# VH-VL binders against UPF0128 protein PH1314, part 25

Target 1, 225 residues: UPF0128 protein PH1314, of Pyrococcus horikoshii (o59052)
Amino acid sequence: MIKMLEGYYIIENPGVVPAERRFRMKDLKAWGYDLHLGTIEGERAYFISKTGERHEGETYIFKGKEYHVSRTQKEIPENARLLARIIIERGNPYLEVWLEEEDVKFPLTKEDPRIILKRIWEKEKLNQLLKHVRAVGLTTDFYKDNVFTQGIPLPYEEYPPKVRRVLREVKDIHRDLTGFGRFVFQYFGEVDKMHNYRLYWTLPTLHLFDIDIANEVDKVLGMLD
Short names: E, the ipSAE of ESMFold2; O, the ipSAE of ESMFold2 at other seeds; V2, 0.75 times the mean of E and O plus 0.25 times the DockQ between their complexes.

## First folded at step 9 (VH-VL; framework fv_lutikizumab)

Design e06 (from b06 with heavy chain Y104E; at its last look DockQ between E and O 0.90; V2 from the best seeds 0.00; counts 0 for: pae O 4.8 > 2)
Fold by ESMFold2 at other seeds, look of step 9:
Structure e06 (fold): chain C 225 residues (1-225), chain A 122 residues (1-122), chain B 107 residues (1-107)
Amino acid sequence: as target 1 above (225 residues)
Amino acid sequence: EVQLVESGGGVVQPGRSLRLSCSASGFTFSDYYMSWVRQAPGKGLEWVAYISGRGSTIYYPDSVKGRFTISRDNSKNTLFLQMDSLRPEDTGVYFCARERGWDEGSEYFDLWGQGTPVTVSS
Amino acid sequence: DIQMTQSPSSLSASVGDRVTITCRASQSISNYLTWYQQTPGKAPKLLIYAASSLQSGVPSRFSGSGSGTDYTFTISSLQPEDIATYYCQQSYDIPWTFGQGTKLQIT
């Protein structure tokens, strides 16, 4: 959906924020974890550790329980799904991650999503995301103010071709995502070959844990720099 | 009929000026971005100026920047190209062209005028 | 500036032949590529936009393909009225640039 409101260009997908999402081994590795099969207090379980911290055959104590690593997984098992959701507790967001093998759930971690996102973005050099994130909850808000010479906002009919390309990229991202997305854009013109613009971009936080989506959003945020 | 008609070409000496006009009909002129494209005798096409529908966005290539000025009068459905400090290499046929970039991110010329010849020679 | 190189610069073919013209960009242009036909003494005519989309009213014997830096224009069965010079144009970045043209002649 595209709307014009007093110098704003709005690209909005009015869907719902996904309650939970399936992820790949690639994503778990980008978050900084290894997946293990082994035992917890002698019972068969899946669990995670920081990449490289624990090895096959290792036995260790964590939070008062004995863990034994039988096998470090190279891929998500065929009969399992890696799942995560964002929950809000007392105003604080948490990323809950679990592996569902058939109908059995194996909790893996519950962490502040801001910590994990920052780790991902630093490792992957996603500098636009780092610089412009403003809030992380069920959705993540980005705000970029690239206005150096303030003027009257141009209507979209006056946008130069390169700016129109940014809007197309955003539409493509919103079309490819399941659920909600909102992009609000103002353009003030080009002065000294510098685009003057302001943008707000709200996306479901859960999608930003997909490393391919994170890369694409970072790329779009920097297209006019 | 939807058309573009150029005028104002001629033969001039180097260093002189010419003003080209392009008359538009059959469509809402102010809704469209416009360009001038030139073609030297026996040579290819070269884009030389671009203007948005209301005139807020204007571009030139380095070859003419500072010497050529594109403008439009939407009340008269007319596009202009003021060419100052003309050089022999500016010789060619000058076309007025309408952009079909209603689709975001796709800029191409779907309507062209017949062209007006410009010769710059001593 | 993005340089557009057409190959060949000229080409001779017989009626009914399949004709292929190549356009190479100096950097990726993400399918922001247009093909024009120009008959002698006339203005250019839009044939294909967005690398492969056929303009309305253009015969289906014309087609385009390619991606990245390499694009191809094809006439599946050459007709006498197809004698013209053909140009590619990129619209990826300012300044917009054209290939040098391919002059198609009938043998």
Scores: ipSAE 0.284, ipTM 0.699, lowest interface PAE 4.7, mean pLDDT 90
Fold by ESMFold2, look of step 10:
Structure e06 (fold): chain C 225 residues (1-225), chain A 122 residues (1-122), chain B 107 residues (1-107)
Amino acid sequence: as target 1 above (225 residues)
Amino acid sequence: EVQLVESGGGVVQPGRSLRLSCSASGFTFSDYYMSWVRQAPGKGLEWVAYISGRGSTIYYPDSVKGRFTISRDNSKNTLFLQMDSLRPEDTGVYFCARERGWDEGSEYFDLWGQGTPVTVSS
Amino acid sequence: DIQMTQSPSSLSASVGDRVTITCRASQSISNYLTWYQQTPGKAPKLLIYAASSLQSGVPSRFSGSGSGTDYTFTISSLQPEDIATYYCQQSYDIPWTFGQGTKLQIT
């Protein structure tokens, strides 16, 4: 859905953000983890460690418990799903991650999503996300101010082709990738081959842990540079 | 009837000027971006000017920048191309073209006039 | 500027033949690619937009495909009225540019 506000072009996709989301091994690796099958205190479990930190056959103590690594997984097991959700506790966001094998849940981690997102974005060189993130909670807010010549905003009917393409890409991201989003945009024109614009973009935080979605958002944030 | 009709072409000496007009009918002219596209004799198509519906966004390729001026009068449903400092290489048929709008996902010309010939020769 | 290279520059074919024309961009244009038909002495006519979408009223024997830098225009069964020059156009970035054209003739 689009709607007009004085001097703004707004793209919203109305929808319900899912409470949890399935992820792939490539996402877990981008978050900086290995997935292991083994035992915790002699009980069969799945657990994670930092990439490269623990190896098959290793036994170690972590937070007072004995871990044994039987197998480091190359892929999510066929009968399992990697799942995550964002929860808010005392005003602080946490990413909870678990592996669900059949109907059994194996907790993997509960961490500040800002730490993991920064790690992903630095590793993948997603510089637009790093530069323009302003808040992280159930949703993540981006703000970009690329105004060098302040003027009266153009009406959207007057946007040049490349600007119209940005809006189309945002609409597609909301529709095809995130299900929910809010994009607020002002365009002031092109001066000295520089686009003058300002934007706010609110997206569901959980979806930004999908590395392919993060890449698409980063690309769109930089399209007018 | 939805149509575009060009006029104002002719034969002119190098260094002189011409003004082309394009009359639009059968649609809401001010809602559409407009272009001029030219075709030299026996040659392909070359885009030469672009103007948004209200005229706030205007572009030219380097080949005509500084010499050609696109404009429009929405009260008269008319598009113009002022061509100054004409050169022999500006010779060709000049088409007025309507861009299908941004709602359709790409910039392409869905309506063309029949063209007006311009010859620049001493 | 984005260069658009059409191949072949000219083509002769018989009625009923499958005809294929290619268009290559000097950089990825993300399906912002349009095909026009120009019959002799006439203005161009829009056939295909967004690389593969058929304009209203265009016969289904015309089709387009491709992605990235490489795009293809196809006439599945050539008809006598298809004698024309065919152009591709990119609308990814200004200046908008056309291929040099492919002149199609009947043998």
Scores: ipSAE 0.283, ipTM 0.702, lowest interface PAE 4.8, mean pLDDT 90
ESMFold2, look of step 9: ipSAE 0.145; ipTM 0.645
ESMFold2 (binder alone), look of step 9: mean pLDDT 91; pTM 0.934
ESMFold2 (binder alone), look of step 10: mean pLDDT 91; pTM 0.932
ESMFold2 at other seeds, look of step 10: ipSAE 0.266; ipTM 0.698

## First folded at step 10 (VH-VL; framework fv_lutikizumab)

Design f01 (from e06 with heavy chain P61A, light chain T34N; at its last look DockQ between E and O 0.83; V2 from the best seeds 0.00; counts 0 for: pae O 8.0 > 2)
Fold by ESMFold2, look of step 10:
Structure f01 (fold): chain C 225 residues (1-225), chain A 122 residues (1-122), chain B 107 residues (1-107)
Amino acid sequence: as target 1 above (225 residues)
Amino acid sequence: EVQLVESGGGVVQPGRSLRLSCSASGFTFSDYYMSWVRQAPGKGLEWVAYISGRGSTIYYADSVKGRFTISRDNSKNTLFLQMDSLRPEDTGVYFCARERGWDEGSEYFDLWGQGTPVTVSS
Amino acid sequence: DIQMTQSPSSLSASVGDRVTITCRASQSISNYLNWYQQTPGKAPKLLIYAASSLQSGVPSRFSGSGSGTDYTFTISSLQPEDIATYYCQQSYDIPWTFGQGTKLQIT
């Protein structure tokens, strides 16, 4: 949806933030984890460890329980799905991750999503996400103030071609990648070869754990630089 | 019925000025970015400048910055190019062109005038 | 500035032939590429926009394809009225730039 209000441009794909999402092995690796099949206290389980921390054949104690690594998985098992959701407990967000093999769920981790996102963004050098994130909950908010010479906001009919291209990229992300989003934009013009703008971008936090989506958002945030 | 018509070209000495006009008809002129594009004799096309519908966004090619001024009068459906400090390198046919695509993801020139010749020669 | 390189610079073909012209950008332009036809003594005419979209009123024998840095313009069955110079033009970033042109001739 496109809406003009008080001199700014709004791109919105209205809907419900998804409750859970399926992820790939590459995403789990980007989060900084290995997936293992083995035993926990002698019972067959899937579990994770930090990348490179535990090896096949290793037995170790973690939080009072004995873990044995039978096999470190290279891919998500064919009969399984890697799933995650964001939950809010006592006002704090958590990323809850599990593997579902047929109808059996194997909890993998429950961690502060901000810690995992920062790890991903630093490793992948997603500098726009690092610099402009404002809040992380069920949704993640980005705020970028790139105003060096402020004037009256231009109406969208006056946006130069490169700015219009950014707005299209945002619409495509909302439509094709996230299914939900709100982008609020003001444009003040180009002065001294610098675009003067403000933006506020709300996206589903869960989707930012897909490394390909995170990369696209970072690219778009930097397009007018 | 939808058309662009350029005028104001001619033969002029280096260092002098010309003012080109482009008359638009058959469409809502103020809805469109307008550009000037030039073509030297026997050569390819070179974009020169554009101006937004209200005139608040303007850009020039580096080769003409500081010498050319694009403007428009929406009440008269007319685009202008003021060409000062003309050089022999500015010789060519000057076309006005309508840009379309602010919501379609590509800018393109979907309507062109016939062109007006400019010759800068001593 | 994004440089646009067309090839070939000239081309001879017979009526009914399939004609192919290529355009290479000096960097990725994400399908922000247009094709124009210019007959001698006339203004350019838009044929293709956004790499592959046919402008209204343009015969379907004209088509465009490509992505990234490499783009192709095709005339499926050459007609006598197609004799012209063809230009590609990028609309990815200011300044807009055109290819050098491809002159298409009969025989």
Scores: ipSAE 0.025, ipTM 0.601, lowest interface PAE 7.6, mean pLDDT 89
Fold by ESMFold2 at other seeds, look of step 10:
Structure f01 (fold): chain C 225 residues (1-225), chain A 122 residues (1-122), chain B 107 residues (1-107)
Amino acid sequence: as target 1 above (225 residues)
Amino acid sequence: EVQLVESGGGVVQPGRSLRLSCSASGFTFSDYYMSWVRQAPGKGLEWVAYISGRGSTIYYADSVKGRFTISRDNSKNTLFLQMDSLRPEDTGVYFCARERGWDEGSEYFDLWGQGTPVTVSS
Amino acid sequence: DIQMTQSPSSLSASVGDRVTITCRASQSISNYLNWYQQTPGKAPKLLIYAASSLQSGVPSRFSGSGSGTDYTFTISSLQPEDIATYYCQQSYDIPWTFGQGTKLQIT
């Protein structure tokens, strides 16, 4: 859905913000973790550690419990699914991650999503996401203000081709990748080959933990730079 | 019914000026971006200049920047190209073209005039 | 600027033949590619936009395909009225640029 207001261009997809989502090993690695099979207090379990911090054969104490690493996984086991969701507790968001093996759930972590997202974006050099994130909850808001002129916003009928392409890319991201999204855009013209624009972009936080989606959003945020 | 008609071409000496006009009919002219595209004798197509529907966004090819001025008068459904400091390399047929937008993909020229010849020679 | 290179520069074929023209961009243009037909003495006519979409009123024997830097235009069964020069054009970024053209002749 495209909605025009005076001086604004709005791209909304009213789909669903997902309750939980399946992820790949590459995503877990981007989050900064290794996945292990071993024991916790002698009981078979999957668990994580920071990348490179624990090795096969190692036994260690964490939070008063004994962990033993039998094998560090190279891939998500074929009979398992890596799952995550965003939960809100007392107004604070958490990323809850678990591995589900044949309907048995192995909790992996419950962390502040803001910390994990920053770590991902720094590692992957997603500078637009880093610079322009405003808020993180069930959805994540980005705000970018690149306006240096004192003019009024142009109507969309006056947008140059490259700006129209950005709007198309946003529509495609909402349709093909996130399902839900709200993009609010103002364009003030090109001055000295610099695009003058302002945008606000709301996307489901859970999707931003998929590194491929994060990359696409970062690219679009910087397309007019 | 829907058409573009160019006029104003001719034979001029290098360094002189010409003004081309393109008359639009059969559609709401101010809703469309317009371009000039030229073709030297026996050669391919070269995009020259581009103007948005209300004229707030304008682009030129490097080969004509500073010498050519694109403009439009929406009350008269007319597109213009003012060509100053003409060079022999500017010789060719000049077409006006209407652009269609992103709804169907890329920007593309879906309506063309028949062209007006311009010859720049001593 | 994005350079567009067409192959071949000229082509002769018989009525009924399958004709293929290629267009290569100097960088990825993400399907922002159009194909035009220009018959002798006339203005160009749009045939294909967005790499593969047929313009209204264009016969189905014309088709386009490709992605990234490499694009292909095909006439499935050549007709006498298809004698023309064919141009690809990118609309990915200003300045819009055309290929050098492919002159199609019938033997």
Scores: ipSAE 0.017, ipTM 0.596, lowest interface PAE 8.0, mean pLDDT 90
ESMFold2 (binder alone), look of step 10: mean pLDDT 92; pTM 0.942

Design f02 (at its last look DockQ between E and O 0.59; V2 from the best seeds 0.00; counts 0 for: pae O 8.5 > 2)
Fold by ESMFold2, look of step 10:
Parts: structure tokens; sequence; C-alpha cells
Structure f02 (fold): chain C 225 residues (1-225), chain A 120 residues (1-120), chain B 107 residues (1-107)
């Protein structure tokens, strides 16, 4: 009996998906929010609004409480941290975001991460992420099928240089940017100047809210196009 | 001893063909990607052909595409370059080169070269 | 195609001198840059890969540096046996391309 090669290449970093992650003002802005310092019912607080919706000096009512905007922040305050986590409630994922200043926590939002990710990816024109996302939970799955031939997959020792470069970039993303990931890849060759391949890529959802990481993942997903 | 030895060079007229051979010894030939690199007299180096360990992946630069054919016989530890429709600008020394590993794109082992002269 | 430009094309120096050769790529090559030494009548010899990694058995007076499009090869103290032509090569994308070479002579 002739044993055929499986034809898969798997890149896995089985590290720990962080429970929470620190983010920058750049990320919050990419999510579509402004950060304000002001008052809620007369008490000093940080809170958010949609970009451009509320202005310095404005007073408004939201969910039965009075908000006053004293300053719209340009940067995360010194000795404060913008933090977020993914939680699952009744089978649904949520992104919880808060600011922690001097051990005081200011809740900012709790929203479906799929809505925020789509907003980011549309604004930044991250078309590979938009087209190939399959599932979003504690991890996010991407699936891409660009196979147009009836051939069998090549063994990884036969991958051309450009494909080998993609695999190195994936390893670097797992090692340097996400700490965790699983990439499953098949390559069927180049036919009519088109790469024929299939991939499945699992990454920690929380890291995809970092706009620089999202850009790198989108770039790698498109490298063989 | 780990080595590459080229043969088959010579003097030919334009439009003729030559077939170069490269014999490998001292390592598992089929594990390595191989290339041909040429050097015109008094000039620099030019990569001219690339083949994967099993021969499934092959590349050429535009300067030789359609005229040159790289191949290998792993049972004989031999790399070949079939050069058809030879031109005077193909004149030079042809080196057989081993890529360091399957995932490396630089050459850690070179043959001594075989001269090819295309002259009317 | 990625074009590789070496400078200078020829260089004369004395034993003990510090020698510097530069290589510029027509686009960023992310440190996928290799340096070879070629003695007249001989095959090229690998010196440095990945822009700065020294091949086993190569003397420590040879070094490489750089990033993006600009790369530098240095011999810290020139020796008589270093008379050769030096080539850079990019391995970022097909086709692999070499610089035109730098011929090093001793005065």
Amino acid sequence: as target 1 above (225 residues)
Amino acid sequence: EVQLVESGGGVVQPGRSLRLSCSASGFTFSDYYMSWVRQAPGKGLEWVAYISGRGSTIYYPDSVKGRFTISRDNSKNTLFLQMDSLRPEDTGVYFCARERGWDSEYFDLWGQGTPVTVSS
Amino acid sequence: DIQMTQSPSSLSASVGDRVTITCRASQSISNYLTWYQQTPGKAPKLLIYAASSLQSGVPSRFSGSGSGTDYTFTISSLQPEDIATYYCQQSYDIPWTFGQGTKLQIT
C-alpha cells in the first residue's frame, strides 16, 4: 500500500490567550470612539461616545443620567490604562472596555465584538479580514479557499519561495504579536500564474482589536493573491 | 567530501544547444533546492534557473525563459541545464549552486563552474 | 524585479584598513540580503546571510549591517587574502538578483 503525503503545513503556537489586554488611544479611535473626561451625575468620570457625537462643554442625558464633557482626551491619561477583555455570556461574545486610573475602574462599553471588528475592518479597508472571517468568539477563525485545480497538494518541502515567506510571516505573527495562533495550510501549486491554496487561521480575538496587528494579518492573508 | 562538479560546457555557434550536468556528492541531493548561476566574462553573477528537491517547483528569469530547461535526476544525484537557442549573451561560466535548506534562498555550496562560449 | 546597486565598483586599500562596501535595493528587502566573496577564477563563497549573520568558518573581521533598502559590508582590518570581488544578493523575491560587484585590491 502506497502512503501518500497528507499535504498540510501546520503552524501552531499553543500559548495562552490573555484574559485582558492593554490598548492605546489609536486603537480606541479605530474602534470609533472618543474618550471624554467630565462628570456623570456630578461625579468625575471617564466615558466614551461615538467619534464626533459629543463635544467639549456639552451636557446631555443618556439612560437617565446627566453627562457633562469637560475635555475630550487626545491621549490615554498618564498612569491610566485602557483595558479590554472578551467575555462569553449565554453563548454570545462581548467586548468589555474600561479605563483604569489609579486603581479606579471606569466602565466604557460592552458591545458585540463582531460589530466593532466589522467597523474597524471596513474603515481601514482590511478586505481579507472582511471576506474570510468565519467565526468570532474568544478566538477568531479565518478560512480561505483559492483552489482551482484538481491536483494533489504539494509536500511542504516543495513549496516555492513566496509560499515559504508567507509561512515565516505567520510564525512571526504568532511569536511576536499574538502569542497564540493556529495556521493550517495546503498548497496545490501555481497554475496559470495563480497560487492554489487553502488555509484556516485561528487567532486570539482580543489581539485583532489592535489595529497594527489587524493590518499585519490582513497583509499576510493577501500575500499569495 | 561535500561537492558539486559541473560538466558539459564548450564552444558552440549561436542557435545551437548545450546540456550542462552537475554531479552532487557527500549529501542527500533530493533534500536540496538547486540553482544554476552564470557569470559573463568580467561581469557579475546572474541567477538563471531554480528547481525544488523533487522537481515540482521551477523558476526562470525572463532572460532565459522558454530557452533553458532545468531538470534533475535524483537517482543519479545529477542536476541538468538544457540550453537551447543559444545566444552570444549566454557566454559565461555556469555554476551549479545548492540552496542552504528547503526554506533558505541563498547558496552555501557552489561548483567550480563550466565555461560556455557562444560565438559565430 | 528588485535591482541591487553596489558602491563602489572598485576599491583600493592597504593592509589593516577598514573597508566598507554598500548595497542598495530598489525596494525594501527586510534584511533578506547575502554577501559573497569571489576570488578570481573561483566560485563565490558565502560570507554573510540575513544581512548580518556570519557563516560558519568566516573570520570575525567580516560583518554586515543595514535594513530596508540600505546595507553595508565591512572588513574591520583588511588582510592580504581578502583580495576578491564582493557581491550582495537579495533573496526577498524572485528573481534572485545580485549587485554588480565590488573589486577589492590592495595598494
Scores: ipSAE 0.042, ipTM 0.622, lowest interface PAE 6.7, mean pLDDT 90
Fold by ESMFold2 at other seeds, look of step 10:
Structure f02 (fold): chain C 225 residues (1-225), chain A 120 residues (1-120), chain B 107 residues (1-107)
Amino acid sequence: as target 1 above (225 residues)
Amino acid sequence: EVQLVESGGGVVQPGRSLRLSCSASGFTFSDYYMSWVRQAPGKGLEWVAYISGRGSTIYYPDSVKGRFTISRDNSKNTLFLQMDSLRPEDTGVYFCARERGWDSEYFDLWGQGTPVTVSS
Amino acid sequence: DIQMTQSPSSLSASVGDRVTITCRASQSISNYLTWYQQTPGKAPKLLIYAASSLQSGVPSRFSGSGSGTDYTFTISSLQPEDIATYYCQQSYDIPWTFGQGTKLQIT
């Protein structure tokens, strides 16, 4: 849905914020983890460690339990799915991650999504996401204010071509990648060949753990720089 | 009926000026971005000017920048192209074109064109 | 500037034939690609926008596909009235640019 008001341009997709989502090995690696098959207290399990921290054949104690690494996985096992969800406990968001093999669930981690997102964005040099993130919960809000002079926003009919291209790419992200989103935009014109604008962008947090989606959002946030 | 009609084409010498007009009817002219597109004899299409609905955003390709001026009078539903310092390379048929909408930069309505010849 | 290259430059085919024209952009244009038909002596006519969306009133024998830099225009069964020159146009970035055109003739 596109809603247009004088001085504002609003792009909404009123789909659903996903409750859980499947991810790929490349996403887990971007989050900073290795996936292992081995044993926990002698019982077969999948578990994670920080990239490079544990090796095949290693036995170690973590939080009072004995772990043995039989094999470090190069890919998500063919009979398994890597899954995650965002849950809210006492007002705080957590990313829960698990591997599901033949309906058996192996918990992998439960961490503050803000910590993991910052790690991803720093490693992948997603500087627009780092600089402009404002809030993280079930949805994540970005705010960018590049207004250099006091002015009255232009009506959308007067937006220059590059601005119109940004808006089309936001529509494509909502339609093709996230299914849900809200983008609120004001454009004030150019000053010394620099665009003056404000934007507020709300997206499902879970999708930002997909590194390809994160890259696309970062690219769009920087298109008017 | 929804229509664009160009006028003002003719034969002029190099270095001279010519002013084209395009009359719009059957739609709310001020809601639409407008362009001029030209076609040299036996050649393809070239976009040459672009103006927003109220005229605050205007662009030209390098081939005509500084020589051509696009403008509009929304009270008269008319688009203009002032062509100065004309060159033989500017010879062609000039079309007035309407963009489909503000969020689409392709042309869903064209005039029939007005011929411009620049020669000695 | 984004260069649009069409191939072939000209093409002859028989009524009923499947006709395919390609358009290549010098950089990715993310499906901001339009196809026009121009009958001799007339203005261009919009056929396909957004790479694959058919303009209202355009016969269903016309179609478009592609992504990135490579786009294809197809007439599934050529009709006598399809004699024209066909142009692609990108609307990803200014200046808006057109392919050089493909002249379609009937044998």
Scores: ipSAE 0.011, ipTM 0.582, lowest interface PAE 8.5, mean pLDDT 89
ESMFold2 (binder alone), look of step 10: mean pLDDT 92; pTM 0.936

